# VH-VL binders against f1rd40r3617to3795, part 11

Target 1, 179 residues: f1rd40r3617to3795
Amino acid sequence: FNISVQSGYEAISQELCVVTCLKDLTSVVDIKTSSRPAMIGSLTDGSTETFWESGDEDKNKTKSITISCVKGINASYVSVHVDNSRDIGNKVTSMIFLCGKAVEDLCRIKQIDLDSRHMGWVTSELPGGDHHVIKIELKGPENTLRVRQVKVLGWKEGESIKIAGQISASVAQQKNCEA
Below, E stands for the ipSAE of ESMFold2; O stands for the ipSAE of OpenDDE; V2 stands for 0.75 times the mean of E and O plus 0.25 times the DockQ between their complexes.

## First folded at step 5 (VH-VL; framework fv_dusigitumab)

Design g2 (at its last look DockQ between E and O 0.67; V2 from the best seeds 0.00; counts 0 for: pae E 2.8 > 2)
Fold by ESMFold2, look of step 5:
Structure g2 (fold): chain C 179 residues (1-179), chain A 119 residues (1-119), chain B 111 residues (1-111)
Amino acid sequence: as target 1 above (179 residues)
Amino acid sequence: QVQLVQSGAEVKKPGASVKVSCKASGYTFTDYDINWVRQATGQGLEWMGWMNPYSGDTYYAQKFQGRVTMTRNTSISTAYMELSSLRSEDTAVYYCAREGWDYNYFDYWGQGTTVTVSS
Amino acid sequence: QSVLTQPPSVSAAPGQKVTISCSGSSSNIGDNYVSWYQQLPGTAPKLLIYDNNKRPSGIPDRFSGSKSGTSATLGITGLQTGDEADYYCGTWDSSLSAGVVFGGGTKLTVL
């Protein structure tokens, strides 16, 4: 009778009322740079006025930023901010995003060329799941280059927050969510 | 299993040159830089430079600039270090070492090659 | 002369803890990742610690690393006779003659 119909509708209604809010996970992932690790704080401080600048350690080598997510961290997007209009001697003109379960097993997931006046974020969607290593390979016309911010958006396993939130298609942002 | 196997001991006269080989196995040789480090008897470690096996690019410590050449043969996964104009102060054990994938550490080392420079 | 300063020797009894210091400058330890190497008598160096405080696979957790300012420290707990070796810190030095620099080494004796 009506009991079976009510149970079916309630199950659908409950499923539709539960959403996952993307969070800024940048402070809880491990970030390594190919050089000048003392400047990593400039990548994660929330400011596009500071920068990480590649140094002598990777002179004439591929410059990179590597992000390691432990089990339980589900990174959905990674974003990198560069400003070639300000960083005239330190431009980034090529960016390759790689992802895998280990650094030895990385697969290219996005490659993009940036013009000499690029200013802003470059975002890559990540494969589903947790426990990823993301590597961002950077190249430019000079032996040194600058990156001004890195952001990682996603969710932590075991955390569910009921919100009236939306995921922006233009930028992966962790909204301030309240439970 | 990553392994670096170096060539055998060498005895040289002052003014000669020496070429030490380092054969890699257990990994993709061209994916990791090879560094060379030497150690005189009873002394510490002295870095000589690195070589990228993919491109052949090199970077030499200033002390050895002009005397050292680092090369490779990718078809046999082998790196080489050649040191010229030898003198008695070059008597040491010479190591090859693999640099980690993200730089700034040496995760595997060869067994060492003793080079003795004597009259 | 060594750019990075380590004590020439340290000693402790089995089961105890020892620390080995490595002092440098802003152009090396201050700005760059530190690694530590163990050299057992008659053998090649072996990586113990990379990226200041990380252990490669196969290194037991009784080995630890830390860095503060321009100084780095290797910690070894639960000392065993097999830990008797020379220990070296290493890092990149960004000064005019840029390159990898090592400490002078510390000989650990387990009494």
Scores: ipSAE 0.468, ipTM 0.772, lowest interface PAE 2.8, mean pLDDT 86
Fold by OpenDDE, look of step 5:
Structure g2 (fold): chain C 179 residues (1-179), chain A 119 residues (1-119), chain B 111 residues (1-111)
Amino acid sequence: as target 1 above (179 residues)
Amino acid sequence: QVQLVQSGAEVKKPGASVKVSCKASGYTFTDYDINWVRQATGQGLEWMGWMNPYSGDTYYAQKFQGRVTMTRNTSISTAYMELSSLRSEDTAVYYCAREGWDYNYFDYWGQGTTVTVSS
Amino acid sequence: QSVLTQPPSVSAAPGQKVTISCSGSSSNIGDNYVSWYQQLPGTAPKLLIYDNNKRPSGIPDRFSGSKSGTSATLGITGLQTGDEADYYCGTWDSSLSAGVVFGGGTKLTVL
């Protein structure tokens, strides 16, 4: 698990902490790309060695990855892995995260510029709620760009994601920071 | 509601140019690509190219490169398609169509503009 | 002639089910999303299906789309007289002459 996302925790006492552990929901969401959907599998195969590469259809267009959550799925975070160091000629230099109820009615929630040498995960927190549509708009200096992985973290309705531990809040926080 | 309203029918002579307009309403004009598709009488659909109303970027089908120009006036939410060096085989109904938010499909179409090329 | 191949015509009685096939290649249907359009006589095309199997708002669930390999299929159940029209599949072709390509169209006659 290569995503450095701070997990939420609630301190019940000095000796007992409840830590919220989000689940990987990537396998239960629907993913669409603006081009070359045949390569979508590379975004979710758990490997940064494979990638999605935008096609000619997206030439001179904003590239995008759209994630649709099914009923009962609550996405909390979305993470995108980019390796501009390896993907020379296919760099991502801008990411815009949008979220909403429908693909036609999205709100911008995060915008980030990436270094030309960026390698790693870019994460956006998502607003709470069900049936999220998350769209990541991608831009780069070239006609095409590459994305290595997409990951969605959250929780399923009806499932508990709280883990009780006999540790202090400070220790829990430290472990979270080291994760 | 989303609407694409095209200019009226045109009659042109061979060698002339025609410019068809497509006025968009009901949505943010610059957020969606405009495509042009034509259809000769009794024939199928033929894609001509797309234009990004925000950037003005275009991509034309190879068949029409050098002969088609797609432009826009953002202040009036209007897209234009100009076809030059007209031939009789250019006689067709020309459609503007909005490309969907995620691309790959045309979700709204103009009513079409009949262009007749005859000597 | 068209990059995508459709049957020129199909017919069925009201209430029946019809399927319209659209065959292509790896560079088009194989690699890209397929959309379907309905064109009633004397009118502009109307989007029926996008992203292989999604229906836009207002399109009844009688219409369905599927894709497998380099082929796509439009399904129409509970055929109505108002369904008599031309149907076109479309997608992007990633070949050297990249662009949007359409099938030759299928004329659906309701008997």
Scores: ipSAE 0.438, ipTM 0.791, lowest interface PAE 1.4, mean pLDDT 90
Fold by ESMFold2-Fast, scan of step 7:
Structure g2 (fold): chain C 179 residues (1-179), chain A 119 residues (1-119), chain B 111 residues (1-111)
Amino acid sequence: as target 1 above (179 residues)
Amino acid sequence: QVQLVQSGAEVKKPGASVKVSCKASGYTFTDYDINWVRQATGQGLEWMGWMNPYSGDTYYAQKFQGRVTMTRNTSISTAYMELSSLRSEDTAVYYCAREGWDYNYFDYWGQGTTVTVSS
Amino acid sequence: QSVLTQPPSVSAAPGQKVTISCSGSSSNIGDNYVSWYQQLPGTAPKLLIYDNNKRPSGIPDRFSGSKSGTSATLGITGLQTGDEADYYCGTWDSSLSAGVVFGGGTKLTVL
């Protein structure tokens, strides 16, 4: 997911769910990488011509990008840009998305396998609720891998436009973990 | 409550090997990497390497490559560090330390094991 | 020798503030996360600060961390006698000694 959407509708009763406008929250979340944190700026600079490349400190470890939301920030989608067609020696062939309230309480949301020629955004919808930590585990055949951009979309408390719709509020209370 | 409990003090002769144990409790042992750090008397901290208890993968500091072996037994949540060809300069307190889930810091430490190498 | 440079000692009176510096290079502090550890006499090190400026649960906010370029700083305000300890910075070094490196340690004396 790569853009914010504007919508305006009359407020609804408790019998109907409310949808809020999505905003780009990337600049207000904390992003941590498993290695080479000096390259984190390449993930959020708005360009797919730059990249974060993993280093030697996570060579035999699970490579990851971790996103932490502060109070009042609610993430709905995380999008990751991968270009395996250019990054032939640093391919990402699988992504695992996890989220939770804290680092020790992460549940797997989904695993997405990528084509060897993949180029573009890989997006995961996040379950509702108080998920303050999102972790993206990255797998590939080489010792290092490259990611070109990360975007976080969601809303800030007090800044959303409310729209009428039918969306399950139970997702906010029930964490979606891999079965 | 997270705890790392290490084996007792060892006295060894030059050329011998020592194997230090580190028993973990209070968390899922396979979810966190174990690092080994030593400290000679009155000196600073020196990192030796890490071991992934899930996979068994290791990475050793260059200084110890060829002399150190880090292993684990997942059935008893215990990590091991074996140092061979001991020299007098290996006299130190050896610590195991759990690496945070997202790496780059050591959030819990064992109490330390004193290893003395003397003739 | 230590790759990261810390002052060997610092001192101040109870209630005062001290800062402990940790100086490195682009291959260590400049490119990597910095953590800080407190070691009381006869005990194992204890994590004070991780990811440059974050506190683990149970560490009071009078302890703070910062990083600028190739240097990091540990700040301690409202000094207490129980703060007498050795303090170490740590980070990854990607140069010839690829791995975790620590500063030489700073002995804090509360007068």
Scores: ipSAE 0.493, ipTM 0.791, lowest interface PAE 2.9, mean pLDDT 86
ESMFold2 (binder alone), look of step 5: mean pLDDT 94; pTM 0.957

Design g3 (at its last look DockQ between E and O 0.57; V2 from the best seeds 0.00; counts 0 for: pae E 3.4 > 2)
Fold by ESMFold2-Fast, scan of step 7:
Structure g3 (fold): chain C 179 residues (1-179), chain A 119 residues (1-119), chain B 111 residues (1-111)
Amino acid sequence: as target 1 above (179 residues)
Amino acid sequence: QVQLVQSGAEVKKPGASVKVSCKASGYTFTDYDINWVRQATGQGLEWMGWMNPYSGDTYYAQKFQGRVTMTRNTSISTAYMELSSLRSEDTAVYYCAREGWDYNYFDYWGQGTTVTVSS
Amino acid sequence: QSVLTQPPSVSAAPGQKVTISCSGSSSNIGDNYVSWYQQLPGTAPKLLIYDNNKRPSGIPDRFSGSKSGTSATLGITGLQTGDEADYYCGTWDSSLSAGYVFGGGTKLTVL
């Protein structure tokens, strides 16, 4: 269930359903940013009031958030919270999601363009199989940009992959979900 | 395998310009930034700037702004660094280095090009 | 002089352990990832540690990195004669004149 969405409520609703039906793996993955790693804690603190802001040293480079999964962790969705309505000087207007076995073996999953007023979660479904690295490339009109939260949703080794997949399908159909 | 091969040694007079090349192979040239770093004899490493081979965008260390130009030719996967108005203090080994996927480290380096500035 | 401060030299016997410090400020080490580079005599630098504490493929676990506040440390255990080299820390500087900065380098002598 892929969403090319520029509506905050659609993205938020989808993320909440996935959180209800899938496990939040954010605390057990490794997260790296293209700059200012001291601010990574703001991406995983559970609050959309804090943010990671890219550094001036990467102003003309691709800004990114890279998620590395340890063995036994299977990520099925990644969700990124952007608040362009507050972050007027640090807007994110496009996201490119990539994944692969290693950082040098990444394949593009999809690109999602965000409107200049976007506020809310942007969610990408991840392909099944042997992927351990997820990279989110971020674009915007300003020198720096802000991301407020990141969540990784999926299941751990030892849980039934088929049952997890069935739950995911139910969530995608807006069953057993609440906004 | 990833390899960066630089042009040969240069001897220049003060006031001249030098253009060093760095030919990349073993990866997609436009996916990784190229940085330039120099090292005077018996001294430490000094960063000069980076060049994005996809866009052509550059960023130069303030010390070299106005004298350095970094370019590339994507058809032959080659990066260039040109330093003008050479002084004896520019005598150094010049390295090109590939920036890692996440733009925070230099994972592969060229072998270096010795530039000697003398009269 | 360099922006990041390293001791100019360090020495120890084969099989022993050494640590090399790298001190900076909030705008460089405090806010950014630290890398370490090994330069053997007459060769180009080689990436030894990246992202504060990660090793590229082919780098033995005798080499380790750490970062605390505005300082970083490179640790080398089980010293071998082949480890004799210059070691440099490096990081981005987030100040207004942003760029990559290196430490002054530390010459490791294996006695």
Scores: ipSAE 0.239, ipTM 0.700, lowest interface PAE 4.7, mean pLDDT 84
Fold by ESMFold2, look of step 5:
Structure g3 (fold): chain C 179 residues (1-179), chain A 119 residues (1-119), chain B 111 residues (1-111)
Amino acid sequence: as target 1 above (179 residues)
Amino acid sequence: QVQLVQSGAEVKKPGASVKVSCKASGYTFTDYDINWVRQATGQGLEWMGWMNPYSGDTYYAQKFQGRVTMTRNTSISTAYMELSSLRSEDTAVYYCAREGWDYNYFDYWGQGTTVTVSS
Amino acid sequence: QSVLTQPPSVSAAPGQKVTISCSGSSSNIGDNYVSWYQQLPGTAPKLLIYDNNKRPSGIPDRFSGSKSGTSATLGITGLQTGDEADYYCGTWDSSLSAGYVFGGGTKLTVL
């Protein structure tokens, strides 16, 4: 993923870079699960010790988490945390990320298979723009599965754009994470 | 525009069978489940089951198990519900309804088919 | 039983607001999404509310839905004569005889 950096010493004064700091937008998006909506709070509480567990409302079909962003919300990444090492009867072994402007017009943007002991985050980059619907389709070997967290990262129109301080070329090449 | 158009009214004798059709248009027929719901005169709505037009899989309400069969013909975007061993208590309006993309709500309904069972 | 309980009827004058209750159990309203349907006389039902509180396109914002515990509520403000209809709640019931269930219906009369 590309990060722009502002440079300001005389040797590099001709290069102008703007750095956009991505923010956690999870609290301002709408989240729907294919079943057991009473457990959605476990997806957004910032804890990997709680979980959403699917139920029979989804007809034991493909389980899903759908995220809806209103106009002005520019989601850049979506991440899903699963823990197959703890959730031994509720594993997630396949994820498909879909995106579009409406639930009936979704296109697949990423598919990943997870081994039966996977523990951690799975992240998908999202297309540019705003007003997206993101769907994560989940499969596992059992009739139920568990997801422990969801995060959405991006920016809102009207938010202040943070500009990172000046950095050297060697430091920029070695650093690849932000808060 | 999404539309579900059902077959016309039927009059049947007890012990006979009835097969109601539901032709879908305005969307991809195989992408959405079809549910069947009936309503006796002056009564509430009673769910009968669902059918997945892509796979042909079905799930029937316990009350109708053994008497109902739900099928489809994908080449003409048409769902069917057949109810056998009819009784006078089966006199009702029968609806097909499309289930929403994310399950458990019925966003479009057919106009209904009146089935009358009388001696 | 797994059936959903609604009042048989409710009435109010034009311009007033009313609520229609739907009472169920943990295996239906408690665990699962609730929908509401409007049925005008002699017509098929129409979806009014889904996912507890969402409106499909074309449904005015004077219709609202909510739930708390094992009970759901349809709210209607600014009542109009055209709102006179039967209203049904519906949800999945996850009990041993799993399936979709509707409430008994509520007849709304606008005086």
Scores: ipSAE 0.372, ipTM 0.743, lowest interface PAE 3.4, mean pLDDT 86
Fold by OpenDDE, look of step 5:
Structure g3 (fold): chain C 179 residues (1-179), chain A 119 residues (1-119), chain B 111 residues (1-111)
Amino acid sequence: as target 1 above (179 residues)
Amino acid sequence: QVQLVQSGAEVKKPGASVKVSCKASGYTFTDYDINWVRQATGQGLEWMGWMNPYSGDTYYAQKFQGRVTMTRNTSISTAYMELSSLRSEDTAVYYCAREGWDYNYFDYWGQGTTVTVSS
Amino acid sequence: QSVLTQPPSVSAAPGQKVTISCSGSSSNIGDNYVSWYQQLPGTAPKLLIYDNNKRPSGIPDRFSGSKSGTSATLGITGLQTGDEADYYCGTWDSSLSAGYVFGGGTKLTVL
């Protein structure tokens, strides 16, 4: 699980750092797919060996995964795992990340093109606030495409996400880079 | 508010063609697929196909392939459904319907266009 | 004849609860979201339930939807005379050239 997340931290002293640790909120969000919702479980089972595959009814259409955050959930990042090297005939070559308060009021926050051989996580930072609706629009060269995993990172209201450590800011930063 | 307004009733002879229009308003026309559904008198709903107003891409039910053409004029936010080689069994009310944002459902419907095919 | 099977008719008295079933297969209801449509006499269909159990704005909570396996159910509580209509379930079916399919419709009569 290689998500390059730049964790926020602040230095209290030369020897003490407070590191913000985001939590995996994937289990507490609602996920919808444009087709074949029966396969949604494959997106959140923690395995890149399973996948969601769009249905034929989505051919010639933009495919999508919609994530709805419940009240009190603050999503900071959304990550999508794609393996075009394995999913021949089901490649994802374009991802558009949209975010908003409601499905009908989404704003585009990121667009990325993927190489035909792309394997790995694509991450988008999300704007602050709760009650996010996150939509990932997916396109590929074939009629159907596959997505292996979806992950939502953030924080829950009322829970502390700051971890104090007896480490320098530089060491903390290094650990983040190695994670 | 979202509205789909269809053209008026049509009376056609067998073998002729009919073209029904569906003018959309209240939303960005190119952001939602338009589907066509017909209903013969006293019968159920029958899906005919969808058209993507942005790309113009279409997909038709097998029953109508070769006989139906779905098009659009984006400048006037209007979708069209043309059915050729009309038969008596084509007599029905034809509906345009907007497919929802995430697809899977039709959230707004036109008022319907009655097409009568008779000799 | 229809890919999705509904009872042709159901009836109940005002205030009662009715359920309308919709049975399909793995390629349609099993794999896709089910929608329900209400069609009042002489009018166009109206979206009643989408994504199995969600209500569009303006649809009262008397209407509910559920899905299990290859079957879906529409529930109507507190039946009103104005509920007398035809009800259709619908979903995509990948086995039918990725087309949308409707149930045969159920006529609801309020006694």
Scores: ipSAE 0.516, ipTM 0.810, lowest interface PAE 1.2, mean pLDDT 91
ESMFold2 (binder alone), look of step 5: mean pLDDT 94; pTM 0.958

Design g4 (at its last look DockQ between E and O 0.49; V2 from the best seeds 0.00; counts 0 for: pae O 7.9 > 2)
Fold by ESMFold2, look of step 5:
Structure g4 (fold): chain C 179 residues (1-179), chain A 119 residues (1-119), chain B 111 residues (1-111)
Amino acid sequence: as target 1 above (179 residues)
Amino acid sequence: QVQLVQSGAEVKKPGASVKVSCKASGYTFTDYDINWVRQATGQGLEWMGWMNPYSGDTGYAQKFQGRVTMTRNTSISTAYMELSSLRSEDTAVYYCAREPWDYNYFDYWGQGTTVTVSS
Amino acid sequence: QSVLTQPPSVSAAPGQKVTISCSGSSSNIGDNYVSWYQQLPGTAPKLLIYDNNKRPSGIPDRFSGSKSGTSATLGITGLQTGDEADYYCGTWDSSLSAGWVFGGGTKLTVL
């Protein structure tokens, strides 16, 4: 075997594996809604049968979901589940995805219009770098709207070393038992 | 730097009206609600209502329905609160406060406008 | 008679810790974010805590907030004479007469 070629392949293979091994980070980000914060648990409980419904606090305001990441959290994708086929009086027909380092410095990254029968996930890829805030602006034809789930996918800075150590300890423990 | 600068102190007679101004600077005026809060001497804070400078929509506390009007002029980034049919119990310091539309709290406050109602 | 109930006063020596309670109901503190405001003598209120427990820039970490059920608490450690002020909790009330409500205020005296 060519040692130089193997070394190059291993480095490329490891980089590709790290990039493609995204995790669900929804439980480690901070989520704020423009209204009815008591319903935030319905956004993160893993069920599309529950929902967050906007309330009177923001009936005259743009409705939003804001996701804040602590240092060391790298969000790569954000996904929002909407079901206009079930949420007849609470439809979402427009989503705008924004991100930035702070709420005062957000850039629009994606805008999506949804038809009145949309059912499913809407996903935005996030630009790389140190974006600490993701904001989703929501509009619909009624005074209130519903969102059924939010997911954040990405990786934690330094977690590759922690995962490898834990796996190595588990494998070493299994080898001792198998010996 | 975000600032809310209010109009000067006013002395009024019972039955008159007063219009307090609140000039915003250092941010996009139409991106944040303006709330009005008053405080009588030696008393606590009393919320009067909110106004959305983008749409002009308002919501007034029940106590002030029919006596208060909140408006704005977006070209000069200025909010207004007008209180009519003044009574001696309306003697207070009146504050404007900025509310981020995504966050239900008041992050910047004006310096206050003292309104004295006496016969 | 405030919708949100606070003790009228609290006191402690410099360097000590105090807590200030704010009691409400399910339609206000229970369902909504709580914020806290500091009012130094002769000045406008200033935001101290938002979203139950977050500090805006420039507020030292010796100020803290928490919420449990229908009650919220402001904590202040390492008391300084400059902390002598009135403190207010506030939140949205989602009841049929929806609107913003404040506690009656707590006067902190640093002895």
Scores: ipSAE 0.066, ipTM 0.652, lowest interface PAE 6.6, mean pLDDT 84
Fold by OpenDDE, look of step 5:
Structure g4 (fold): chain C 179 residues (1-179), chain A 119 residues (1-119), chain B 111 residues (1-111)
Amino acid sequence: as target 1 above (179 residues)
Amino acid sequence: QVQLVQSGAEVKKPGASVKVSCKASGYTFTDYDINWVRQATGQGLEWMGWMNPYSGDTGYAQKFQGRVTMTRNTSISTAYMELSSLRSEDTAVYYCAREPWDYNYFDYWGQGTTVTVSS
Amino acid sequence: QSVLTQPPSVSAAPGQKVTISCSGSSSNIGDNYVSWYQQLPGTAPKLLIYDNNKRPSGIPDRFSGSKSGTSATLGITGLQTGDEADYYCGTWDSSLSAGWVFGGGTKLTVL
């Protein structure tokens, strides 16, 4: 079963039932990995059947995926798909999400531990403001680990993202959960 | 500023061992891996192995396995490379080099240590 | 002899452009980031390019790097006499015998 995230919704006004439609910005961001960059394509191909696997050079090191947003791109959420049930010997048990203006100046915004059998998306909300760099630090019990997909949801400057009166906040929340 | 300062030149007999030191300064010693690379006269660079100063974990090139030992003393921010059963072919300049965890490159190098193996 | 292949030497006049090639395989250059090092005579190597095409602080924009497939290229424009040195490409090899590998080095002569 292949899970894809195409878009997200955020309620911005309860009074008017206005929902912000977030777009998939994954194709317009720059992605870098701590090792084996040749496999980066697997993170963004829309398939959970393919994966990025860290290299041996990352043994005994924290693995990482770094996302850089270009000017005009505003990332609101970052999602990472992990399948520890299939990736035996390459499990991810810890994720740390960091963001900032530059790679050298990042702030931790979320930390999560994953079950050894975790299968699914892990999502972090990104703080508002001028954050151009997102870094996901990954740890696991083995020398290498696998990540299946990365998604970035947000909005582009100059584009209208407000959808008024189309869906309720509850429906928007449900759709986010199904994504 | 970041510096890697290596020990002085060594002259050894075949069959002996040599231990080269690399003292790091200007940064947190345990936050970067130390690699060792050697270069024979007029030859290219040859990677020997890596050492994680925090954990003490190592990885050696297959060519040197069984003969090379990489260690560290964190209290004095010093890495060591010991090469045993020396041969004439081991005559070279030996370098320590720093490698960041998140990046695959050597950003700082020691000045090199000349090791001469001769009868 | 070296896992990565470089031309043994290149030469050009001051002000000209030179390129140094580095060819490997899928398990090294194909899968991993390439870095380049400059070694002036009698000195230790110096990082010149990392992550295929990025310059460390202090490296002028005359130096550039690129990678395509299993090959990498170092470019030097506006060649200066001070650029005369040996240049090495390096990368990680992800094969079963994992480890760093270097090119054989290229001697750049400024005519």
Scores: ipSAE 0.015, ipTM 0.579, lowest interface PAE 7.9, mean pLDDT 88
ESMFold2 (binder alone), look of step 5: mean pLDDT 94; pTM 0.955

